# Designs tried in a protein design chat: VHH binders against EKC/KEOPS complex subunit cgi121 (cgi121). Part 2

Target 1, 174 residues: EKC/KEOPS complex subunit cgi121 (cgi121), of Schizosaccharomyces pombe (q9p7j3)
Amino acid sequence: MILPLFPETQVHVFVYENVSNCAAIHEQLISQNPIYDYAFLDAATILYKKQVYSAIIRALEDRRDEQMKTKTIHSEVILSLSPKTEISSAFRQFSMTKKSKNIVVVKIDSKLTEEEEFERLDKLVEGNRVEFSDEELQKLIDFKVLKKNYKLDPSTLENPLASILSSIALRGYS

## First folded at step 19 (VHH)

Design t2 (from g2 with T28K)
Fold by ESMFold2, fold request of step 23:
Structure t2 (fold): chain B 174 residues (1-174), chain A 123 residues (1-123)
Amino acid sequence: as target 1 above (174 residues)
Amino acid sequence: DVQLVESGGGLVQAGGSLRLSCAASGFKFSDYWMYWGRQAPGKGREWVSGIDWSGGSTAYASSVKGRFTISRDNAKNTLYLQMNNLKPEDTALYYCATDSTPYYTRLSDYDYWGQGTQVTVSS
């Protein structure tokens, strides 16, 4: 898709469940292999489509304004999910690890259609693609992790969307 | 200030071994992925090996797989490279490096580099 405020930027988001090769993907990220230049997120930390799109928008705004803290737009998406500014904390909390089972994968600045990007990504990820939807994300979330990552009170956890989106939008302004 | 100081280089015969160390200071070592790179005479800089912040995952350039082993000791803030079965083609200035961003970053864009330690492999 193309976001209205960023008309030259193609974005694709994929969700995989039951991924068997997260350790191998992690080693490729350590290898600095540019074929793996995506944001790999642990799906246990993602409850809403809007959570992901809000992080993408924040990362793109920071790139536009020359305020990125990380070296790539994909790493900036991972930072942008976090309510805090520390890069290592954001990656520990939200990025795929070698122990992850389900992942959300983001590609920004794609020159490919969604189907072409999927074909490329599917050669890298050994798992089952599911729809990027709130319904599917709700099956993969770990609510204890979500509460901890965003410091949600019990009453906020009942309706957490606004608190989560506010954390993403306002990081760095307090 | 951030400082990366390599040691352990030297002259060694082909087939021999060396162990390089990189002493790190001025940052929280356990929060960083760490890398070894090298630059051979007349060549550009080459990525050699990397290790995640816990030491649980490692990666190697194909030219050194099976011969080199990267490791770290977070209690001593030290990165290591064990180099076995050395070849003349391994002759290079070896340097440790790190970056604040764990994912893909071009080698030239890393935040911090050591001064390097020379490894020379004679035939």
Scores: ipSAE 0.731, ipTM 0.869, lowest interface PAE 1.0, mean pLDDT 91
Fold by OpenDDE, fold request of step 23:
Structure t2 (fold): chain B 174 residues (1-174), chain A 123 residues (1-123)
Amino acid sequence: as target 1 above (174 residues)
Amino acid sequence: DVQLVESGGGLVQAGGSLRLSCAASGFKFSDYWMYWGRQAPGKGREWVSGIDWSGGSTAYASSVKGRFTISRDNAKNTLYLQMNNLKPEDTALYYCATDSTPYYTRLSDYDYWGQGTQVTVSS
């Protein structure tokens, strides 16, 4: 997809359920294998497409403004999901772990079509691709984790998207 | 100030074992992935092993897999590398390293490196 404010940046987002090899993927990330240059998110922490897009936009804005806190755009996306400023905290909150079963995978600056990118990614992920939609995400979410990550309370849970987006946008300010 | 200090290197015969340590200070050790690298004479620095925050996940270069074991003690701010069945080709200066960004940082871009400890394996 193309983002309005970043027309020269192609972004792809994929959702996988019932992934059997998250541990292996995580090992590759530790190994810093370049072919795994994606943002691997735990789907249990993602409720909305706009949550992911907001984080992507924030990361791209940080890059544009030369204000990235991490060394890669993909790590910045992970950081941008978090209301916390600590990189380790953000990763612990939102990134895929060896225990993850469902994941959201983000690719920034892709030179490939969505289908081509999927073909590459599908060689790395052993799971079932599902649609990147709020409907599918809501099936995978862990609300306990979501509430914890964004400190949602009964009042904000009436419209959690607004609270989530505010947290992303105002990271470092609140 | 961030400091990484390696120790435990030495001279051993092929088939022998060594245990390297890396004492970390000046940062929250448990908040960082840690790595071992090495540099043999006349060669570039190469990645050897990595470990996540808790030690629950580890990774190894193919050349050392099955022989080396990376571990950490967060209470002691110490990283370890157990090296078994050492080979002459393992001879190198071994470095401890870390970076603020997990997952995607290249070896050459690591924020911090130790001074290294020499490992020499004789045939």
Scores: ipSAE 0.883, ipTM 0.937, lowest interface PAE 0.5, mean pLDDT 95
Fold by ESMFold2, fold request of step 23:
Structure t2 (fold): chain B 174 residues (1-174), chain A 123 residues (1-123)
Amino acid sequence: as target 1 above (174 residues)
Amino acid sequence: DVQLVESGGGLVQAGGSLRLSCAASGFKFSDYWMYWGRQAPGKGREWVSGIDWSGGSTAYASSVKGRFTISRDNAKNTLYLQMNNLKPEDTALYYCATDSTPYYTRLSDYDYWGQGTQVTVSS
């Protein structure tokens, strides 16, 4: 897909459940294998499509404005999910780990159609693709993790979206 | 000031072992992924091994897998490389490196590098 604010940038988002090889993917990331140039997120931390798109938009805005804190656009997406500016905290909280079971995978600056990118990614991930939708994300979220990551009050838990999106958009401004 | 200081290199006969250390300062060591690289005479830099901030995940170049072991001691801010069954082709300047961005940064693009410690393996 193409985001209206960034018409020259193609983005794809995929969701996999029951992933058996997160440890192997993690090793490939450590090894700097360019075939694995994606943002790999733990789905236990993602409740909404808008959460992911807001992080992507924030990362792209920071790249446009030469304000990126991390070395790649994919790592910047991971940072952008966090309400705080500390890179290590963002990765600990949102990035796929070897213990992850469900993942959200983001590709920015893709030159491939969604079908072509899926075909490539599906060779790397041993799991079952599900739709990138709030319905499917809701099945994979860990609400305890969500509350911790965004410091959600009990009063905001019934409708946390605005609080989460505000945290992403305003990081570093207050 | 970020400082990475390698030690433990030297001359060793083929089949021997060495343990390299990398003393780190100027940053919160436990928040950083750490890496070893090497540069043989007349060659470019080669990625050797990497380790996450807890030591729970590691990776190795195929040329050293099974012979080298990366580890870290976060209480001492020290990274290690245990090198066993050394071969003449392991002869190189060995250096540690790190960056604030975990694993999404190529070794050549890291902000912080040690000066290196020479390892020479005689046949």
Scores: ipSAE 0.685, ipTM 0.857, lowest interface PAE 1.3, mean pLDDT 90
Fold by ESMFold2, look of step 20:
Structure t2 (fold): chain B 174 residues (1-174), chain A 123 residues (1-123)
Amino acid sequence: as target 1 above (174 residues)
Amino acid sequence: DVQLVESGGGLVQAGGSLRLSCAASGFKFSDYWMYWGRQAPGKGREWVSGIDWSGGSTAYASSVKGRFTISRDNAKNTLYLQMNNLKPEDTALYYCATDSTPYYTRLSDYDYWGQGTQVTVSS
């Protein structure tokens, strides 16, 4: 996919459920294996497609404006999901860990078609690919985690999208 | 001021053990992933091991897996490397390192490095 504001940047997003090897993937990330050059997110923290797109757009805007806080565009996506500017908090809250069960995987600056990128990624992830859609994401979310990550009031938990998106857009201002 | 100070190196016979320490100051240690690297004589820097904020997740270079154990004590702001069954090819300057971006930053780009402690393994 191509985002309208960043027409030269090809982005792919994949969702996997029932991933049996998150511990192995995490070990490869820690050991800095370049084959794993993706943003690996815990799906328990992602409710909407727009949540992911907003974080990607924010990361790309910060790269364009030379305002990135982290060392790679993929790590910047992880930071951009957070309402806070602290890098360690963002990673604790949103990144895949060895204990994750479902994941969202983002590739930015891909030179491959979606199917080609999937073929590469599918060699790394032992799980079931599902559609990147609000319907599938809502099956994987942990609402307790979502409430905590975005400080949602009981009244906003019924329709949290606007609150979440404003948190991403206003990070560092409020 | 961020400071990383390694200690515990020395001369040891092949098959022996050493425990390295890295005393950290100037940052909130429990918010950082920590790493060990090494540089053998005449060679480039090599990533050795990494550990998360709590010590719950670790990784090792294949050349040391099963022989080295990384650990941390957040109450003492100290990182450790237990090195067992040492071999002459483990001879190197060992240094601890960290970066503000967890595990996505490549070894050459880490923000902070110690000066290192020498480990020499005699056959």
Scores: ipSAE 0.758, ipTM 0.885, lowest interface PAE 0.8, mean pLDDT 91
Fold by ESMFold2, last read:
Structure t2 (fold): chain B 174 residues (1-174), chain A 123 residues (1-123)
Amino acid sequence: as target 1 above (174 residues)
Amino acid sequence: DVQLVESGGGLVQAGGSLRLSCAASGFKFSDYWMYWGRQAPGKGREWVSGIDWSGGSTAYASSVKGRFTISRDNAKNTLYLQMNNLKPEDTALYYCATDSTPYYTRLSDYDYWGQGTQVTVSS
């Protein structure tokens, strides 16, 4: 996939459920294995496709404008999901951990088709791929976590999309 | 002002053990992943190990896995490296390091490094 505003940047997003090897993936990422160069997100924190795309767009805009706060575009996606500017909080809240069960995986600057990238990623992730869709994401979300991460009022939990997207778009500027 | 100070290096016989310490100050230690790197004579820096905020997640270079153990004590703002079954190839200046971006930052791009402590393994 190519986003219209970033025509030279190919992006792929994958969702896996029932992942058995998050600890192994995490160890490889920490040890700087370049094969694992993806943003690995905990799916318990992701309710909407637009949530992920908004974070990707924000990260790409900050890279374009030389305003990135973190050292890689993939780490910047993790920060960009957060309503706050603190890097450690964003990682604690949104990144895959060794205890995660379901994950969303983002590849930015891919030189591969979606199918080719999937073939590589599928060798790394021991889990069941599901569609990147609001329907599938809603099955994996933890609403208590979503409420905490975005400071949602109980009344907005029924349809929190606008509040979440505003938080992502306006972080650091309000 | 960030400061990282390593200690505990020295001369040790092959097969021996050594424990390195890194005293940290000038930042909220519990908000940072911490790392050990090393530099052998005439070589570039090599990533050795990393540890998360609480010690719950760790990783090791393949050359040291099973022999070295990274740990931290957040109450004392101190990072440790327990080095067992040392080999002459482990001879290096050992540095502790950190960066504001957890685990995605490549070793050459870490923001903060200590001055290092020398470990020499004789055979």
Scores: ipSAE 0.724, ipTM 0.874, lowest interface PAE 1.0, mean pLDDT 91
Fold by OpenDDE, look of step 20:
Structure t2 (fold): chain B 174 residues (1-174), chain A 123 residues (1-123)
Amino acid sequence: as target 1 above (174 residues)
Amino acid sequence: DVQLVESGGGLVQAGGSLRLSCAASGFKFSDYWMYWGRQAPGKGREWVSGIDWSGGSTAYASSVKGRFTISRDNAKNTLYLQMNNLKPEDTALYYCATDSTPYYTRLSDYDYWGQGTQVTVSS
């Protein structure tokens, strides 16, 4: 996938459900295994495709402007999902943990086609790939977690997307 | 200023055990992943182990897996490395390290390193 504002940057997003090896994946991330160079998100925290795209765009903008707060584009994507500025908070809010069951995986600066990237990633993730769509994400979301992460209230729950996107866009401007 | 101070090293016979400590200060300890590395004479720095914020997830180099245990006490701002069944090849200067970015893949890019504590395992 190519984003209009970043035509030279290829992005892939994958969704997996019923992942059995999140603990193993997380261990590899701690081990600094370069083949795990992705942003691994807990699907329980993701409600919209636009939420993910917004975070990706924010991260890419930060990179473009040399304003990244983290050292990698993938970590910046995770940070960009959060309304908070603390890296640890963002990761605790949105990143995959060993207890995760469903995940969203983001690859930035891919040199492979989506199919090729999937084949590569599929060797790392033991789960079922599902479509990256609002419909599928809606099945995986934990609304309690979502409400907590973005401090949603009954008024903002009518249009949570607007609130989420605002939070992502305005991070650091409060 | 960020400080990492290792202790607990020493001379031990093969098969013995040591427990290393790393006292951290100058940053919010619980907001950082922590790591152990080591450098043997004539060799480059090697990654040994890592631990996430709470200690809920850990990782080890293949060479130490099953023998070493990384842990942390966030209330004490201290990182630990329990080393059991030590081998001569474990002889090295052991460092604790940290970085603001989780999932970072380059050992040499870690933000902070301690001065190290010497571990010597005799045959």
Scores: ipSAE 0.842, ipTM 0.910, lowest interface PAE 0.6, mean pLDDT 95

Design t2 (from g2 with T28K)
Fold by ESMFold2, last read:
Structure t2 (fold): chain B 174 residues (1-174), chain A 123 residues (1-123)
Amino acid sequence: as target 1 above (174 residues)
Amino acid sequence: DVQLVESGGGLVQAGGSLRLSCAASGFKFSDYWMYWGRQAPGKGREWVSGIDWSGGSTAYASSVKGRFTISRDNAKNTLYLQMNNLKPEDTALYYCATDSTPYYTRLSDYDYWGQGTQVTVSS
């Protein structure tokens, strides 16, 4: 897809469930293999499409404004999901780990159509692709993790979207 | 300020073993992924191995896999590289490194590198 404020930036988002090879993907990431240049998120931390798009937009805005804190746009997406500014905290809370079972995968600055990018990604991920939709994300979320990551009170956990989006948009600005 | 100090290098016969240490200070060691790199004479820096902040996940360059073992002791702020079955092509200056961005950072872009410890493997 193309975001209106960033018309030259093509973004793709994929969701996989029942991924059997997160440990192998994790090894490739720590080996700095450029074929794996994506943001790999743990789907247990993602409830809404808007959550992911808001993090992407925040990362792109920070890149535009020369205010990125991390070394790549994909790592900046992971940071941007966090309500806090600490890089290690964001990665501990939102990134895929070797124990993850379901993942959300983001590609920014793609030169490929969604179908072409999927063909490349599908060679790397051993799992079932599902639609990037709130309906599918709802099946994969861990609400205990969501509550902890965004410090949601029990009263806001029933309708947490506004709290989550404000955390992403206002991070670092109180 | 951040310091990374390697030790344990030396001269060793092919087939032998060495254990390298990297003493870290000036940052919260347990919040950082750690790496070993090496530089052979006349060559650029080569990524050798990496380890996540808990020690639960590791990775190795294909040339050392099965022979080298990376580990860390977060209580001692120390990174290790156990090097077994050493070969003459393992001869290099070995240094530890880290960066504030886990796993997404290119080798040349790491924020901190140690001075290195020389490993020389004789034929």
Scores: ipSAE 0.694, ipTM 0.859, lowest interface PAE 1.2, mean pLDDT 90
Fold by OpenDDE, fold request of step 23:
Structure t2 (fold): chain B 174 residues (1-174), chain A 123 residues (1-123)
Amino acid sequence: as target 1 above (174 residues)
Amino acid sequence: DVQLVESGGGLVQAGGSLRLSCAASGFKFSDYWMYWGRQAPGKGREWVSGIDWSGGSTAYASSVKGRFTISRDNAKNTLYLQMNNLKPEDTALYYCATDSTPYYTRLSDYDYWGQGTQVTVSS
């Protein structure tokens, strides 16, 4: 996928459910294995496609403006999901853990087609790919975690998307 | 100022064991993944092991897997490396390191390194 504001940057997003090897993936991330150069998100923390896209766009904007707070675009995506400015907090909030079962995987700057990228990623992730859609994400979300991450209250829960997007967009400005 | 101070190195015979420590200060220790690296004579610095914030997840280079164990005590701001069944090829200066970015692929770009502690394994 090509984002209109970033026509030179190809982005792919994949969703996996019932992943059996998150611990192994996490280990590879700790080892900084280059073939795992993705943003691995816990699907329990993602409710909307626009949430992911907003974070991606923010990360890309930060990169464009040379204002990234992290060292990689994928880590910046994770940071961009968070209303908090602390990198560790953002990762704890949104990144895949060894205990994760469902994940969202983001690839920035891909040189491959979606199918080609999937073929590569499918070798790394032992789970079932599902559609990247609000419907599928809704099945995987943990609302307790979501509410905690974005400090959603009865008022903001009337329009969760707006609140989430606002949190992403205004991180560091509130 | 960030400080990483390694200790516990020394001379040991092949098959022996050592336990390295890294005392961290100047930053919130529990908010950072920690790493061990090493540099053998005539070789470049190589990654040895890493550990996440809580110590619940660890990773090891293939060359040390099954022999080394990384751990941390966040209350003491200390990183550890238990090295068992040491081999002569493990001889190196061992460094403690950290970086603000967990998703990172280049060892050379780590933000902070200690001065290192020498480990020498004799035949």
Scores: ipSAE 0.887, ipTM 0.938, lowest interface PAE 0.5, mean pLDDT 95

## First folded at step 20 (VHH; from t1 with T28K)

Design u1
Fold by ESMFold2, look of step 20:
Formats: structure tokens, C-alpha cells, sequence
Structure u1 (fold): chain B 174 residues (1-174), chain A 123 residues (1-123)
């Protein structure tokens, strides 16, 4: 997919459930294996497609404006999901860990079609691909985690989208 | 100022063991992933091992897996590398390193490096 504001940037997003090898993937990321150049997110923290797209857009805007705080566009997506600016807390809250069960995987600057990128990614992830949709994401979310990450109360938890998107868009400006 | 100071290197016979330490200061150690790298004579820097904030996740280069163990003590702001069954090929300057971006930063781009401690393994 091409985002209108970033016409030269192809983005793909994949969702996997029942992933059995998050520990192995995490080891490859730590060891700097370039084959694993994706943003790996814990699906327990993601409720909406728009949540992911807003973080991607924020990361791309920061790259365009030379305001990135982290070393890669994929790590910047992870930071951009957070309402706060502290890098370590964003990673603790949103990134895949060795204990994750379901993941959302983002590839930015892809030179491949969605199907070609999927073929590469599917060799790395031992899990079941599901559709990137609000319906599937709602099955994988942990609402206690979502509430904690975005400081939602019962009234905002009924329809949290605006609060979440505002947190992503306004990080660093308030 | 960020400081990383390695110690524990030395001369050892093949098959022997050494334990390296890296004393860290100038940053909140428990918020950083930590890494060991090494540089053999006439070669570029090589990634050796990495460890997360608490020690719960680790990774090793294939050449040292099963022989080296990375660990950390956050109360002492110290990173360790236990090196067992050492081989002449392990001869190198060993340094610890870190970066503010967890595990996405390439080896060449880490912001902070120690000066290193020499490990020499004779046959």
C-alpha cells in the first residue's frame, strides 16, 4: 500500500496469531540479522487499523522532517505508538517480546508486492496469518493493556479511537 | 557523560575460561539493551552478544553460542561475558556497547562504546 502523503513509500502490514517462535524472531532482531528488518508489534496492544496507520504516518513525518528519535523507520513506528517520548518505555509497551502470542508486523519502504513480502515474512514467522482488519485485531487485543498504555478510563474505553489517535498525533507537543 | 569500562581480559590457553566485566555509568543502565563486540587483529568489528534490560532475552553470534554467556547485574550497573572453552579464534579486543534504540540499531551505528579489554588465546 501507498499512503497519499508518502507516494514513494510502500507499506505492508501483516497480522499473525498463535505465533510459536517469537523468542527466535527476537533473537534474530537482537543479533542484527537484516532479514528481520520489520517492526514487530505485540498484537495485544493494537485495537484498530487506524492505530497502526497513525503510528506509521507519524514515523514517516518525523523521517521527512529529520526529527526521528530512533535509528530506523521500523523502530520509529514502535516509538510512534506511544503517547510518551521515552524510547525504552515505548518498546516495553508495544514491541513484540519473546512471550508474545500474536503479532502485527509492519514493513516500510518495501520494494515488493504484498504477496511477495508475505512470502518472505512467512518463512520467518511460525504462526497463522489473519486479515489486517479491525475485526481480527479485536480478537487479539488485551483491553487491560490498551487501557494502561493510553490511560483510558471507562468512558473513553467504550470508544477509545479518538483518544488513542490524539495521543499518537500530539506526542511531544503538549 | 556515558562511560563503559571493560575489564577481565588476559592471556589464556586454548580450552580455558575468562569472565569479562563492563562497568557502566552516566545513564540509567536498566533502561538499555547491552551488547558485547570484538575486533580481531586485521579484521572489522564483530557482534558477539546482546542482552535485554533485565537479562530475560539474550542472543549470541553463532561462533560463540554454547561457549559464551552474557549476563547483567542492574544493581551494580555491570555487564558480564563468561567465556568458556576459548579458542585461538576468540583472540580479540572485546568491548561493550549500547544504544538508545533497542536492538534495531546496526553494529556500526551504536552511540556508545567502551575502549575494550584484550583477550589472547594461545594454542
Amino acid sequence: as target 1 above (174 residues)
Amino acid sequence: DVQLVESGGGLVQAGGSLRLSCAASGFKFSNYWMYWGRQAPGKGREWVSGIDWSGGSTAYASSVKGRFTISRDNAKNTLYLQMNNLKPEDTALYYCATDSTPYYTRLSDYDYWGQGTQVTVSS
Scores: ipSAE 0.755, ipTM 0.885, lowest interface PAE 0.9, mean pLDDT 91
Fold by OpenDDE, look of step 21:
Structure u1 (fold): chain B 174 residues (1-174), chain A 123 residues (1-123)
Amino acid sequence: as target 1 above (174 residues)
Amino acid sequence: DVQLVESGGGLVQAGGSLRLSCAASGFKFSNYWMYWGRQAPGKGREWVSGIDWSGGSTAYASSVKGRFTISRDNAKNTLYLQMNNLKPEDTALYYCATDSTPYYTRLSDYDYWGQGTQVTVSS
């Protein structure tokens, strides 16, 4: 996948459901295993493709502008999902945990085709790959978590995407 | 000012146990993953263990897995490393570390390290 504003950067996004080894993956992340160089998101917190793309774009913009708050592009993607500026809060809100069952995996700066990347990632994730689509994401979302993460109220719930995107874009500007 | 102060090191015989502590200050301790590293004589610094925010998830180097236990007390701003069944090859200066980024691949890039506490295991 190539983003229009970042044609030099190849991005891949994968969705897995019924993942049995999130705890093991999380352990690898703690150990900072380079082969796990992805952004691992809890799918329960993701409602839209555009939510993920917006976070990716924000992260890439931050990198471009040398304004990243985290040390890696993947961690910056996680941070970028959050309306909060605190890194720990962002990770607690959006990152995969040992208890996660469904995940969204983002790869930035991939040198591989989508298929090749999938083959690589499939060795790490024990779950079922599903399509990266709003339809599939909507099956995995926890609306309670979503509402909490983005402080959605009855007025913003009429158009949650707009609210989410605004939160992502305007982080730090409230 | 961020400070990490290790303690609990010492001389022990092979098969013995030690419990290291790392007192943290100058940052909100509970908002950071914490790590232990060590450096043996003539060797580079190596990663030993890591722990997430609440201690719900931990990781260990293969060389210490099953023998060492990392834990934390966020109320006390303290990181611990319980070391059991110590071996001579565990002899090293043990460091406590933290980093602002939970997902990172290079040990050398951690933001803060303590001064270390010496662990010596005799045969």
Scores: ipSAE 0.883, ipTM 0.934, lowest interface PAE 0.5, mean pLDDT 95

